VH-VL binders against Argininosuccinate lyase 2 (argH2). Designs and how they scored, part 1

Scores and structures below are computed, not measured.

Target 1, 199 residues: Argininosuccinate lyase 2 (argH2), of Mesorhizobium japonicum (q981v0r135to333)
Amino acid sequence: ATELQRHSIPIPETWLATSIRDVENILAHGTLPVVVKPVSGSGSSGVRLCDSAAAAIAGFNSAKSVLQDQVDLPSPDILIQQYVEGKEYSAEIIAYDGKLHCLGILAKHKGPPPCFVEVGHDFPAPLLEPSLQELASFASGAVSALGLEFGPAHVEFVITESGPVIIEVNPRLAGGMIPVMLSHALGTSILDMVIRLYA
Unless a header shows other numbers, all headers, positions and changes below count from the first letter of the chain; antibody chains are not in Kabat numbers.
F, E and O stand for the ipSAE by ESMFold2-Fast, ESMFold2 and OpenDDE, each averaged over both directions (binder to target, target to binder). V2 = 0.75 x the mean of E and O + 0.25 x the DockQ between their complexes.
Where letters were taken out, [cut] stands.
The coordinates of atoms that the task and the answers printed are left out; those that the model quotes come from them. Centres of patches stay.

## First folded at step 9 (VH-VL; from d6 with light chain E55Q)

Design e1
Fold by OpenDDE, look of step 12:
Structure e1 (fold): chain C 199 residues (1-199), chain A 118 residues (1-118), chain B 107 residues (1-107)
Amino acid sequence: as target 1 above (199 residues)
Amino acid sequence: QITLKESGPTLVKPTQTLTLTCTVSGFTLGSYGMHWIRQPPGKALEWLGVIWSGGSTYYNAAFMSRLTITKDNSKNQVVLTMNNMDPVDTATYYCARKRWLSGYFDYWGQGTLVTVSS
Amino acid sequence: DIQMTQSPSSLSASVGDRVTITCKASQDISNYVAWYQQKPGKAPKLLIYDASRLQTGVPDRFSGSGYGTDFTFTISSLQPEDIATYFCQQYYNLPYTFGQGTKLEIK
C-alpha cells in the first residue's frame, strides 16, 4: 500500500490490525465507513463493510475467525481499508521478460452490503476497448510500482467517478473459477502458461 | 486549478525531430491518460496518441512509425517526440486530459504552434 | 478508423437563431460523441459529451442529440459570443477522430 502511494497510485487508506485495540486506534484516525477483511482471504470471504466502531470490531472478529480457519495463527493480521464506493473490477497480469501483460479485465458482481458476497464475473468486462486499455494500463502500473517483475498478479480495483482505485494486489492468479473462465475465453490454459514461466 | 501547458521549439526544420513537453498541474498525472492532438492551421483536429496512467501507449497508425510519447509522473510532464518532421506537420499541438472511462477531453493545454520550415 | 462527417463546413446565422450542426459516423458508435467549441487562437472547449450531456458550466442553449450514426448539435438561440468553430468527436474506439469542423459566424 505504501509503495503504491509513493507512486501516486490511488488507494484507500489502509491499516493492519491484530487486536481490537488496534481497530479502535485505527478508527480514531480513520473515517467511517471502512472495509474489514482478512489479509489472505479468497474472494469476498470475511469481507465486511462497517459503518460503526462496533461493526468494525465485529468485522474484525469475523475476519479473524475466517482467517484462523485457514491458517493456524494466534494473531492473524486483519486489513482495514477506507470504503471506496463504485463498481469493482479486476485484472489478471502476467509479468515476464521485463514486460507486463494484461490478460484482460473482469467485472465483478457482488451482493449487497455489508458482506458483498461475490456472485459472478464478466469477462471481458463490458467496456469499450479504449477503456479496457486504460484499465489494463492502470492495473499494470500498479503491479509495476510494486516491483512484481515476474509471475502472475491479480489486481482488484474500484471505479469511482474520479477514476479507479486499487484495493488489492495479489502476486498470484485469481482464485476460484476465474482462471478457468479466462482459459476458456482466451483459448489457452492460463495455469499452464504460468507453470511454463517457472519451468 | 487544473492547467496544462505545452512547451518546446516553435520552429523545426524538415527531417528534424520535434520534442514537446506538456507540463500539468492541479491533478495527479499518474492517474490520467494524457493525449496529444494537433491541428493544422484552419483545419480539423487530429488525434496523435495517448499515454495511459500506467505508462502504456497507443498511437494513431498514421504516426506510429515516428511518434513516441513518454511521461514522468514525478515531474508532471508528458513528452511527445515526432521524427522526420515535414512542412505538412505544421500545426498547433495540444496536450489534453481525458476523463476516466471515456474518450472526451475535459482539459486542454493552450497549444503550441509548431512550424516546420527550411 | 471511424470517420466523422460533419456538416455544414460553415454557416452564418443571426443572433437569436436556432443553429444546427450534424455529424455522421461511419459506423454505429452508440452515444460516444463529444462536441467542442473552439474560438480563434484558443484550445477546444468541451460543450457536450455522451452525445447529449451538457458539460458543467456550459449554457443550456447548447444541446446535443443522436445515437448510432447520426448526431446533432444545436444552439437554441445564437449569441454573439458563440462565434467559433465547432467540432464533433467520436470516442467509441481508437484512434479518436474528429469532424471537419463547422465555422459559425454571425450575420
Scores: ipSAE 0.866, ipTM 0.949, lowest interface PAE 0.4, mean pLDDT 94
Fold by OpenDDE, look of step 9:
Structure e1 (fold): chain C 199 residues (1-199), chain A 118 residues (1-118), chain B 107 residues (1-107)
Amino acid sequence: as target 1 above (199 residues)
Amino acid sequence: QITLKESGPTLVKPTQTLTLTCTVSGFTLGSYGMHWIRQPPGKALEWLGVIWSGGSTYYNAAFMSRLTITKDNSKNQVVLTMNNMDPVDTATYYCARKRWLSGYFDYWGQGTLVTVSS
Amino acid sequence: DIQMTQSPSSLSASVGDRVTITCKASQDISNYVAWYQQKPGKAPKLLIYDASRLQTGVPDRFSGSGYGTDFTFTISSLQPEDIATYFCQQYYNLPYTFGQGTKLEIK
């Protein structure tokens, strides 16, 4: 997102495509490999690593198909991102009363390329406490930069040798079993916590 | 290419507040935790605190009541404020960059000697 | 807090000698130890990280070892330019803490 860049928060170069022609134009100026994924959704559905133009087009069509199963749009937006190599993590953040609270850091386990199917998560991420604080701060900073001052946020990022890179920020809780995992670990219902915010 | 430089007063009177600024270049401040470390003359290094990339802080408990660290990523500056200075706080003050996803310091400022005296 | 007990506080050796400095942590800190060299009027310089990894650009006469609570810093063959004070540091947990330092001189 442009707003993250304005706050000097590292993100991969990102493009939107609505046609194969767009994909070709993007790749004419971009650097392979890229990740193609639907603009909306959860998990790894429709996500593909593409190391060629042909692969990117195939990825685009796949993502489009996935998205059309969810929305009735003839030309939905498909996200194309510069591939960022590294270990992927996520953070669950709750914003309220002018404060950002990181509930914790998760380590994401992905299957092999090109689809990177999520196979599991570790909570807390197996890092030293100071590193967890560092990542929590980074993720919170991203949420703040986007002006998300109320409600839950799910932040995905990759740790590179030069530092973390934001992959995605969702103004919602993570999908799947992540809220359940966190609730169990923290001894309180995360869902109830969020519901109470809106009560 | 990477540089850190401390600046501020080198002489502070007892009970006064110390304000030091660390100006960095050659890297993105918003991606690194910046730490303050001091060293009394002829003595060991003492870790004071950190401000993480997102702006959250953690202070050494010994200084928590007196110490504040802030930063401005757009200015590439980190600021240390320490209240109620005492002659025992006389030391060389360093800002240092923490290696990402670790806890050792790969780059240091040259340090600035702060003397607390009447 | 984690204490790092460094020894000796001072050391005098001859050029070419093997020099050994030790640090003992008050608890198990795995391999999360760094060693720094500090020359007079200068900031500390990172030499070793993760207990045994040599920082880029550092001569291979410097080395580190240890795991858990006992750590060792070694100069295999002391050179005149190695005159400095050396410090260990733990980064297992906050607050980060340093050893007392070892002032190294040449006879």
Scores: ipSAE 0.872, ipTM 0.950, lowest interface PAE 0.4, mean pLDDT 95
Fold by ESMFold2, fold request of step 16:
Structure e1 (fold): chain C 199 residues (1-199), chain A 118 residues (1-118), chain B 107 residues (1-107)
Amino acid sequence: as target 1 above (199 residues)
Amino acid sequence: QITLKESGPTLVKPTQTLTLTCTVSGFTLGSYGMHWIRQPPGKALEWLGVIWSGGSTYYNAAFMSRLTITKDNSKNQVVLTMNNMDPVDTATYYCARKRWLSGYFDYWGQGTLVTVSS
Amino acid sequence: DIQMTQSPSSLSASVGDRVTITCKASQDISNYVAWYQQKPGKAPKLLIYDASRLQTGVPDRFSGSGYGTDFTFTISSLQPEDIATYFCQQYYNLPYTFGQGTKLEIK
């Protein structure tokens, strides 16, 4: 977060909560609405848009349940994040020898609030080519700002009326069908490409 | 409040290199790309190129061999460099910003007239 | 590159008149057209975007229409302060290109 801010890249306000008391303290000083989600998770599990303290407490308990169900020993932390309204996109970046390659931009489709269940993705995003250049450059800039020099990165961001905001930068391949969709669209195996980078 | 301001020389001799600086405020160059556009006296505007928020560039093919756009996000500055100036390059030079996912310019600098003459 | 051909190059009209300016693209550009007003010595000011949408703070006597290749900009009732050059811009693809402008004068 600090590295992104040093490079003037917007991020939403984010807090960690380990108890209902933490949630109450954050909301006493924070701005609603917020998104409550587990620190790790998949497919929008335990993610909830909350526009009240009661909703945030319920979201905390739901997100905590998701973390307790994981096979790995989960972190007890729940993320409380400023809600950012706008069109959501993701970018698949490969970093190699200090060079960044954007493999594609996807438009993200989510279900209705408050849970935002992922419905699907469009590849390529239904945008004009100059807009794809614009998005790719923003995503690559965020990866570069974090100093990621080798391997895959999955970037999630929102385009708001006041500009772009980074939601997540993960040094991994995207989940779900995204690597398969990109492999078919690009005519090469994304997973094989990543494996060769690590060989 | 969003502002853009061009600065640099107003008179350049043929064959010299033009360097113009666009200084911005009210937004960050890590979030927005910056475009350079010029207008020869009495003629249509010509789009020169863009530096996107992540630092990648795209130049109009007509100027590509002579044109470089760079930036320094910490200084809120974008720099246009144009080599081998000729009298036909006499124009008012603007920096401009557009809204995300669009291509129209809602913010322009005041422009700086650059005259290329012996 | 996409060429924008604007007509007329100059226009003289009386206060209260309806003024129409056209712009033709060299290929189908959907509705990706903006219209600007430029007064002498000043930077362009955005009036219309997406062919027909009015920019915030712009008087509603200004309007635009069109799709594909043929676009129209209209001032419904000309006012004295509307003396300027008006031009279109396409933003379908790079390089972005502009019409040559229409110089509007009041009789």
Scores: ipSAE 0.603, ipTM 0.858, lowest interface PAE 1.4, mean pLDDT 81
Fold by ESMFold2, look of step 12:
Structure e1 (fold): chain C 199 residues (1-199), chain A 118 residues (1-118), chain B 107 residues (1-107)
Amino acid sequence: as target 1 above (199 residues)
Amino acid sequence: QITLKESGPTLVKPTQTLTLTCTVSGFTLGSYGMHWIRQPPGKALEWLGVIWSGGSTYYNAAFMSRLTITKDNSKNQVVLTMNNMDPVDTATYYCARKRWLSGYFDYWGQGTLVTVSS
Amino acid sequence: DIQMTQSPSSLSASVGDRVTITCKASQDISNYVAWYQQKPGKAPKLLIYDASRLQTGVPDRFSGSGYGTDFTFTISSLQPEDIATYFCQQYYNLPYTFGQGTKLEIK
């Protein structure tokens, strides 16, 4: 997050909460709405949009439950993040040989609030080619700013009226059907490409 | 308040290299691409190229052999370099910014007239 | 490259007149057209985007229409301050291209 800010790349305000008191303190200064989510997790497990303190406390408890299913955690950490409205996209990037390669831009479809269950993706995103160049460059810039030098990266971001905002940068392949959908659309196996990188 | 300002020489001799700097404020170059557009006197605007927010570039094929666009995000500066200037390159040069996912320019610099003559 | 052909090249009209300027694209560009006003020695000013949408702060005597290849820009009641050159731009694909302009004069 700090590295992205040093390169002047926008991110949502994000806080760490370990107790209900932390949640209450974060919300005391009018930071609603927020997204409450576990620090780790798959898909949309435990992720919740909260427009009140009561909703945020419920979201904290739900996200805590997701983390408690993971054996040997010392204490569950819950992320509370500024909600950012706008069109959501993802980019699949492979860093190799000193270069970043954007394999594709997907438009994300999310389920209704408050949980935002992922319901689908469009590949390629239904955009003009100059817009795809614009999105790919932004996503690649975020990966470069984090110093991810080798392997796959999954980037999630939102385009708002005030510009782009990075939601997540993960040094992994996207989950769900995204690698299969990209492989089908591109005519080559994305998993095979990643395997070849690691020999 | 979003501001774009071009700076650089106003007179260049044929064969010399033109270097123009666009200095921006009110937004970051890590979030927005920057376009260069020129207008020869009495003629249509010509789009020269873009440097996108992540640093990748795309140049108009008519100019790409002698055109380079670079930037320094920390200085809020985008630099246009055009080699081998010719009198036909006499024009007002603008930097411009657009909204995301669009292609029309709602923010322009004031422009700088560059004259190429021997 | 997509060519934008603008007509007429110049036009003289009286205050209060309705003024119409057209652009024709060399291929189907949907509604990806913008219209600009440019006064001498000044940078272009965006008036219309997406063929028909009015930019914030632009008087509503300006309007645009069209889809595909044929686009129209209209000033419903010409004012003295509207003396300028007007031109279209396509943004369907790179390189972005502009019409040659219409110089508008007041009689």
Scores: ipSAE 0.605, ipTM 0.855, lowest interface PAE 1.4, mean pLDDT 81

Design e1
Fold by ESMFold2, look of step 9:
Structure e1 (fold): chain C 199 residues (1-199), chain A 118 residues (1-118), chain B 107 residues (1-107)
Amino acid sequence: as target 1 above (199 residues)
Amino acid sequence: QITLKESGPTLVKPTQTLTLTCTVSGFTLGSYGMHWIRQPPGKALEWLGVIWSGGSTYYNAAFMSRLTITKDNSKNQVVLTMNNMDPVDTATYYCARKRWLSGYFDYWGQGTLVTVSS
Amino acid sequence: DIQMTQSPSSLSASVGDRVTITCKASQDISNYVAWYQQKPGKAPKLLIYDASRLQTGVPDRFSGSGYGTDFTFTISSLQPEDIATYFCQQYYNLPYTFGQGTKLEIK
């Protein structure tokens, strides 16, 4: 987050909460609405849009129950993040030989508020080629700002009325069917490409 | 307030290299790309190229062999370099910004007239 | 490259007249057309985007229409301050291209 801010790349305000008291303190100083979600998870499991303190407390408890069901999670913490409204996209980036290569831009589909159940992805995103260049450059810039020089990265971001905002940058292949969808669309195995990078 | 301002020489001799700087304020170059567009006197606008927010570039093929666009995000500056200037390159040069996922320009610099003559 | 053919190249009209300018694209570009006003010595000013949408702060007398290859820009009642050159731009693909302009004069 700090490295993105140093490069002037927008990110939503984000807090960690370990208790209901933390939630209350954050909301006393922050602005609603917020998204409450577990620090680790798949898709939108345990994610909730909250427009009140009561909703945020309920979201915290729901997110904690999701973490209890996942034995491999590294932290029991819950994220409280400023809600960012806009069109949501993801990018699959490969860093190689000092260069960043965008394999594709996907449009992300989520269910209705407050839970935002992840329901699908479109590849390629239904955009004109100049817009795809614009998005790919933004995603690559975020990966570069974090110092990834080798390997895959999955970037999630939102295009808002006031510009782009990075939601997540993960130095790994995307979860779910995204690697399969990209492999079919590109006519090559993305997993093979990643394995060869580490050879 | 969003502002864009072109600066650099207004007179260049044939074969010399033109260097123009666009200085921006009110937004960050890490979030927005910058376009260069020129207008020869009495003629249509010509789109030269773009440097996207992440640093990648795309140049109009007509100018690609002579054109370089670079930037320094910390200084809020985008730089146009155009080699081997010729009198036909005499034009007003603009930097411009657009909103995301669009292709029309709602923010323009004031423009700077560059004259190429001996 | 996508060519934008604009007509007429110049136009003379009286205050209060309806003015119509057209642009024709060399291929289908959906509605990805913008219209600009440019006064002498000034940068272009965006008037219309997405073929028909009015930019904020632009008077209602300006309008646009079209889809595909044929696009029209209209000033419903010409005002003295509308003396300028008007031109279209496509933004369907790179390089972005512009019409050569229509110089509008008031009689």
Scores: ipSAE 0.575, ipTM 0.842, lowest interface PAE 1.6, mean pLDDT 82
Fold by OpenDDE, fold request of step 16:
Structure e1 (fold): chain C 199 residues (1-199), chain A 118 residues (1-118), chain B 107 residues (1-107)
Amino acid sequence: as target 1 above (199 residues)
Amino acid sequence: QITLKESGPTLVKPTQTLTLTCTVSGFTLGSYGMHWIRQPPGKALEWLGVIWSGGSTYYNAAFMSRLTITKDNSKNQVVLTMNNMDPVDTATYYCARKRWLSGYFDYWGQGTLVTVSS
Amino acid sequence: DIQMTQSPSSLSASVGDRVTITCKASQDISNYVAWYQQKPGKAPKLLIYDASRLQTGVPDRFSGSGYGTDFTFTISSLQPEDIATYFCQQYYNLPYTFGQGTKLEIK
């Protein structure tokens, strides 16, 4: 996150919390609403929009529980981000041979707040071709800024009235059925593509 | 407060390479797609190409073989390079900023007239 | 490439007149059309986007309409400061393309 900001890539204000006290301190200087989510995860698990201190604390505990089910860590980091309103998209990117290749842009369909449960994806995103290029470049720029020069990357961003904002970058493929969906659409196995990179 | 300004040679000989620089202020270059557009004297506007926020480019096929666009976000500069210039390439060259998820240009440089002649 | 055929190439009108310029696209481009005003020695200025949306700060005597292939730009009451060349532009797909322009003069 800090690295993206250094490269002037738009991101929401982001904080890390390891305790309820941290959450309270963050909110003492922050502005509601905020999004509380695990530092790592798939989909919308543990993600909550919080418009009060009580909600943020509840969100923190939920996110912590989600992480503890995945890893044996007593005090995992929890992300708190300024809420960014807009349509959410994602990009699947493969980095190799000093180049970044965007496999495509997806439109994310989420349920209502506060949990924003993912209900589906469109591929490709229903945008004009020039806009798809624009978003692909933007996402690739974020991956490059983070120094991810090899392997897959999953970039999540929200399109606001003033432009896109990066909300998450993962050095892995998207979870769930997204790789399968992309493979069908592109006529080639994305998983095999990634495996071959490490062969 | 937002400004774009083209700079470079105003006279180029045939077969030589044109290099123009667009310097921007009032906004973060890395957050916008920047386009180059030219206009021959008394004629219509012609779109040349774009460099997107992440650095990817797309060129008009008519110029792809001899056009290159690069940028340096830290310097707030976009550079256009066009090889093998011909008198027919005489035109006012503009850099322009594009609004996100659109294709129209909300801010333009003042333009620089480039004359190609022996 | 998408061709934008603009008409007329030139026109002369009196102050207060209603002025209409048209642009026809070679294919369906929905509402992805912009209109610009260009005064001599100046860069184009955005007036209309998305075929009918007025750019901030632009007088409401300027308007645009159309969808698909046929688009219209209108000045409801021509003013002396409106002397300029006007251009349409499509941004449905790359490469972006412009109309030939309409040179507007006042009688």
Scores: ipSAE 0.871, ipTM 0.949, lowest interface PAE 0.4, mean pLDDT 95
Fold by OpenDDE, fold request of step 16:
Structure e1 (fold): chain C 199 residues (1-199), chain A 118 residues (1-118), chain B 107 residues (1-107)
Amino acid sequence: as target 1 above (199 residues)
Amino acid sequence: QITLKESGPTLVKPTQTLTLTCTVSGFTLGSYGMHWIRQPPGKALEWLGVIWSGGSTYYNAAFMSRLTITKDNSKNQVVLTMNNMDPVDTATYYCARKRWLSGYFDYWGQGTLVTVSS
Amino acid sequence: DIQMTQSPSSLSASVGDRVTITCKASQDISNYVAWYQQKPGKAPKLLIYDASRLQTGVPDRFSGSGYGTDFTFTISSLQPEDIATYFCQQYYNLPYTFGQGTKLEIK
């Protein structure tokens, strides 16, 4: 987060919480609503929009429960972010040979708040080609700013009225059926592509 | 207040390289695509190319062999380099900012007239 | 590339007149058209975007219409300060392209 800010890349204010006390302290300085989510979650599991302290605490406990089902850690980090309103997109990027290659832009379809259950994805995102280039560049810039120079990256961002905002960068491929979708659309196995990078 | 200002030589000899700098203020350069557009005297506007927020570029095919666009976000500067200038390249050169997820230009520099002459 | 054929290349009208400029795209570009006003020695100024949306701060005597291939720019009541050259632009795809321009003068 700090590194992205140093490069003037738009991100929401972000905090880490390991306790309810942390949540309360964060909210003392933050502005509602916030999004509470697992630090290393996949998809929309454990993600909640919270417009009150009570909701944020509930969200924290939910996210914690989700993480504890995945990892044996008594006090996992929970991510709290300023809510960013807008359409959510993602980008799959491969970094190799000193360059970043955006495989494409996805449009995320989410259910209503507060849980924002993912209901589907469009690939490519239904935008004009120049807009896809614009978003690809933006996402790649974020990956570059973080110094991720090798391997896959999954970038999530929201398009606001004032422009896109990075909400998450993962040094891995997107989960679920997204790699399959991309592979089919691009006519090549994305997984094999990534495997070859490490060969 | 948003401002864009083109700077560089206003006279270039044939075959020489043109280097123009667009200095911006009032917004974060790293967050916008910046475009170069030129206009020969009394003629239509011609789109040259773009450098997107992340640094990738796209050039008009008519100029891609001669044109390079770079930027330094820390200096709030975008640089256009065009090789092998010819009198036909005489024009007012503009840098322009593009609104997100749109293709129209909301802010322009005042433009700089570049004359190519021996 | 997408060509934008603008007409007329020049026109002269009286104050208060209705002025119409047209642009025809070489292919269907939906509503991805902008119109600019350029006064002598100045950079183009955005007036209309998305074919028919008025840019903030622009007088409502300016308007745009069209969808697909045929687009129209209109000044409902020409004012002296409207002396300028007007350009259409498509942004359906790269490279972005402009019309040839219409030089508007007042009689």
Scores: ipSAE 0.873, ipTM 0.950, lowest interface PAE 0.4, mean pLDDT 95
Fold by ESMFold2, fold request of step 16:
Structure e1 (fold): chain C 199 residues (1-199), chain A 118 residues (1-118), chain B 107 residues (1-107)
Amino acid sequence: as target 1 above (199 residues)
Amino acid sequence: QITLKESGPTLVKPTQTLTLTCTVSGFTLGSYGMHWIRQPPGKALEWLGVIWSGGSTYYNAAFMSRLTITKDNSKNQVVLTMNNMDPVDTATYYCARKRWLSGYFDYWGQGTLVTVSS
Amino acid sequence: DIQMTQSPSSLSASVGDRVTITCKASQDISNYVAWYQQKPGKAPKLLIYDASRLQTGVPDRFSGSGYGTDFTFTISSLQPEDIATYFCQQYYNLPYTFGQGTKLEIK
């Protein structure tokens, strides 16, 4: 988050909460609505849009329940993040030898609030070529700012009325059907490309 | 408040290199790309190129061999360099910012007239 | 490159008149057209985007229409402050291209 801010790349305000008191403190000086989700961050499990303190407390308990299913987790942490509304995209990037290669831009489809269950992805995103260049450059800038020098990166971001916002940068292959969709569209296996990098 | 301002020489001799600087405020170059557009006297606007927020560039093929766009995000500056200037390159040069996911320009600099003459 | 052919090249009209300017694209560009007003020595000012949508702060006497290749810009009742050159821009693909402009004068 801090390194992205040094490069003037916008991110949403994010807090950690370990208790209901933390939730109340965050909302006392924060702006609703917020997204409440487990620290695992995987998919839509335990993720909830909250427009009130009561909803945020309920979302905290729900996300805590998801984390309690994990063996040996000593104290579950819950993320509370400012909700950012806009068109959501992801970029699949390969970093190698000081170069960043954007394999593609995907448009994300999510179910309605409050849970945002992922319902699908479009590849390629249904955008004009100049817009694809714009998005790829923004995503690559975020990866470069984090200093990721080798391997795959999955970047999630939102385009708002006031500009782009990075949601997540993960140094891994995307989950779900995304690598399969990219492999079919590009005519080569994304997994094979990543394996060759590590060979 | 969003502002853009071009600065640089107003007179350049043929074969010399033009360097123009666009200084911005009210937004970050890590979030928005910058475009260069020129207008020869009495003629249509010509789009020259863009430097996107992540640093990649795209140039109009008509100028590609002699055009370079660079930036320094920490200084809020984008620099246009154009080699081998000719009298036909006499124009007002603008920097401009566009809305995300679109291609129309809602913010323009004042423009600077560059005359190429001996 | 996508050509934008604009007509007329100049136009003289009286205050209160309805003024119409057209642009034709060399290929289908959907609705990716903007219209600008430019006064001498000044930067262009965006009036219309997406062929028909009015930019914030622009008077509603300005309007646009069209889809595909043929686009129209209209001033419903000409005012003295509307003396300027008007031109279209396509943003379907790079390089972005502009019409040659229509110089509008008041009789």
Scores: ipSAE 0.597, ipTM 0.853, lowest interface PAE 1.4, mean pLDDT 81

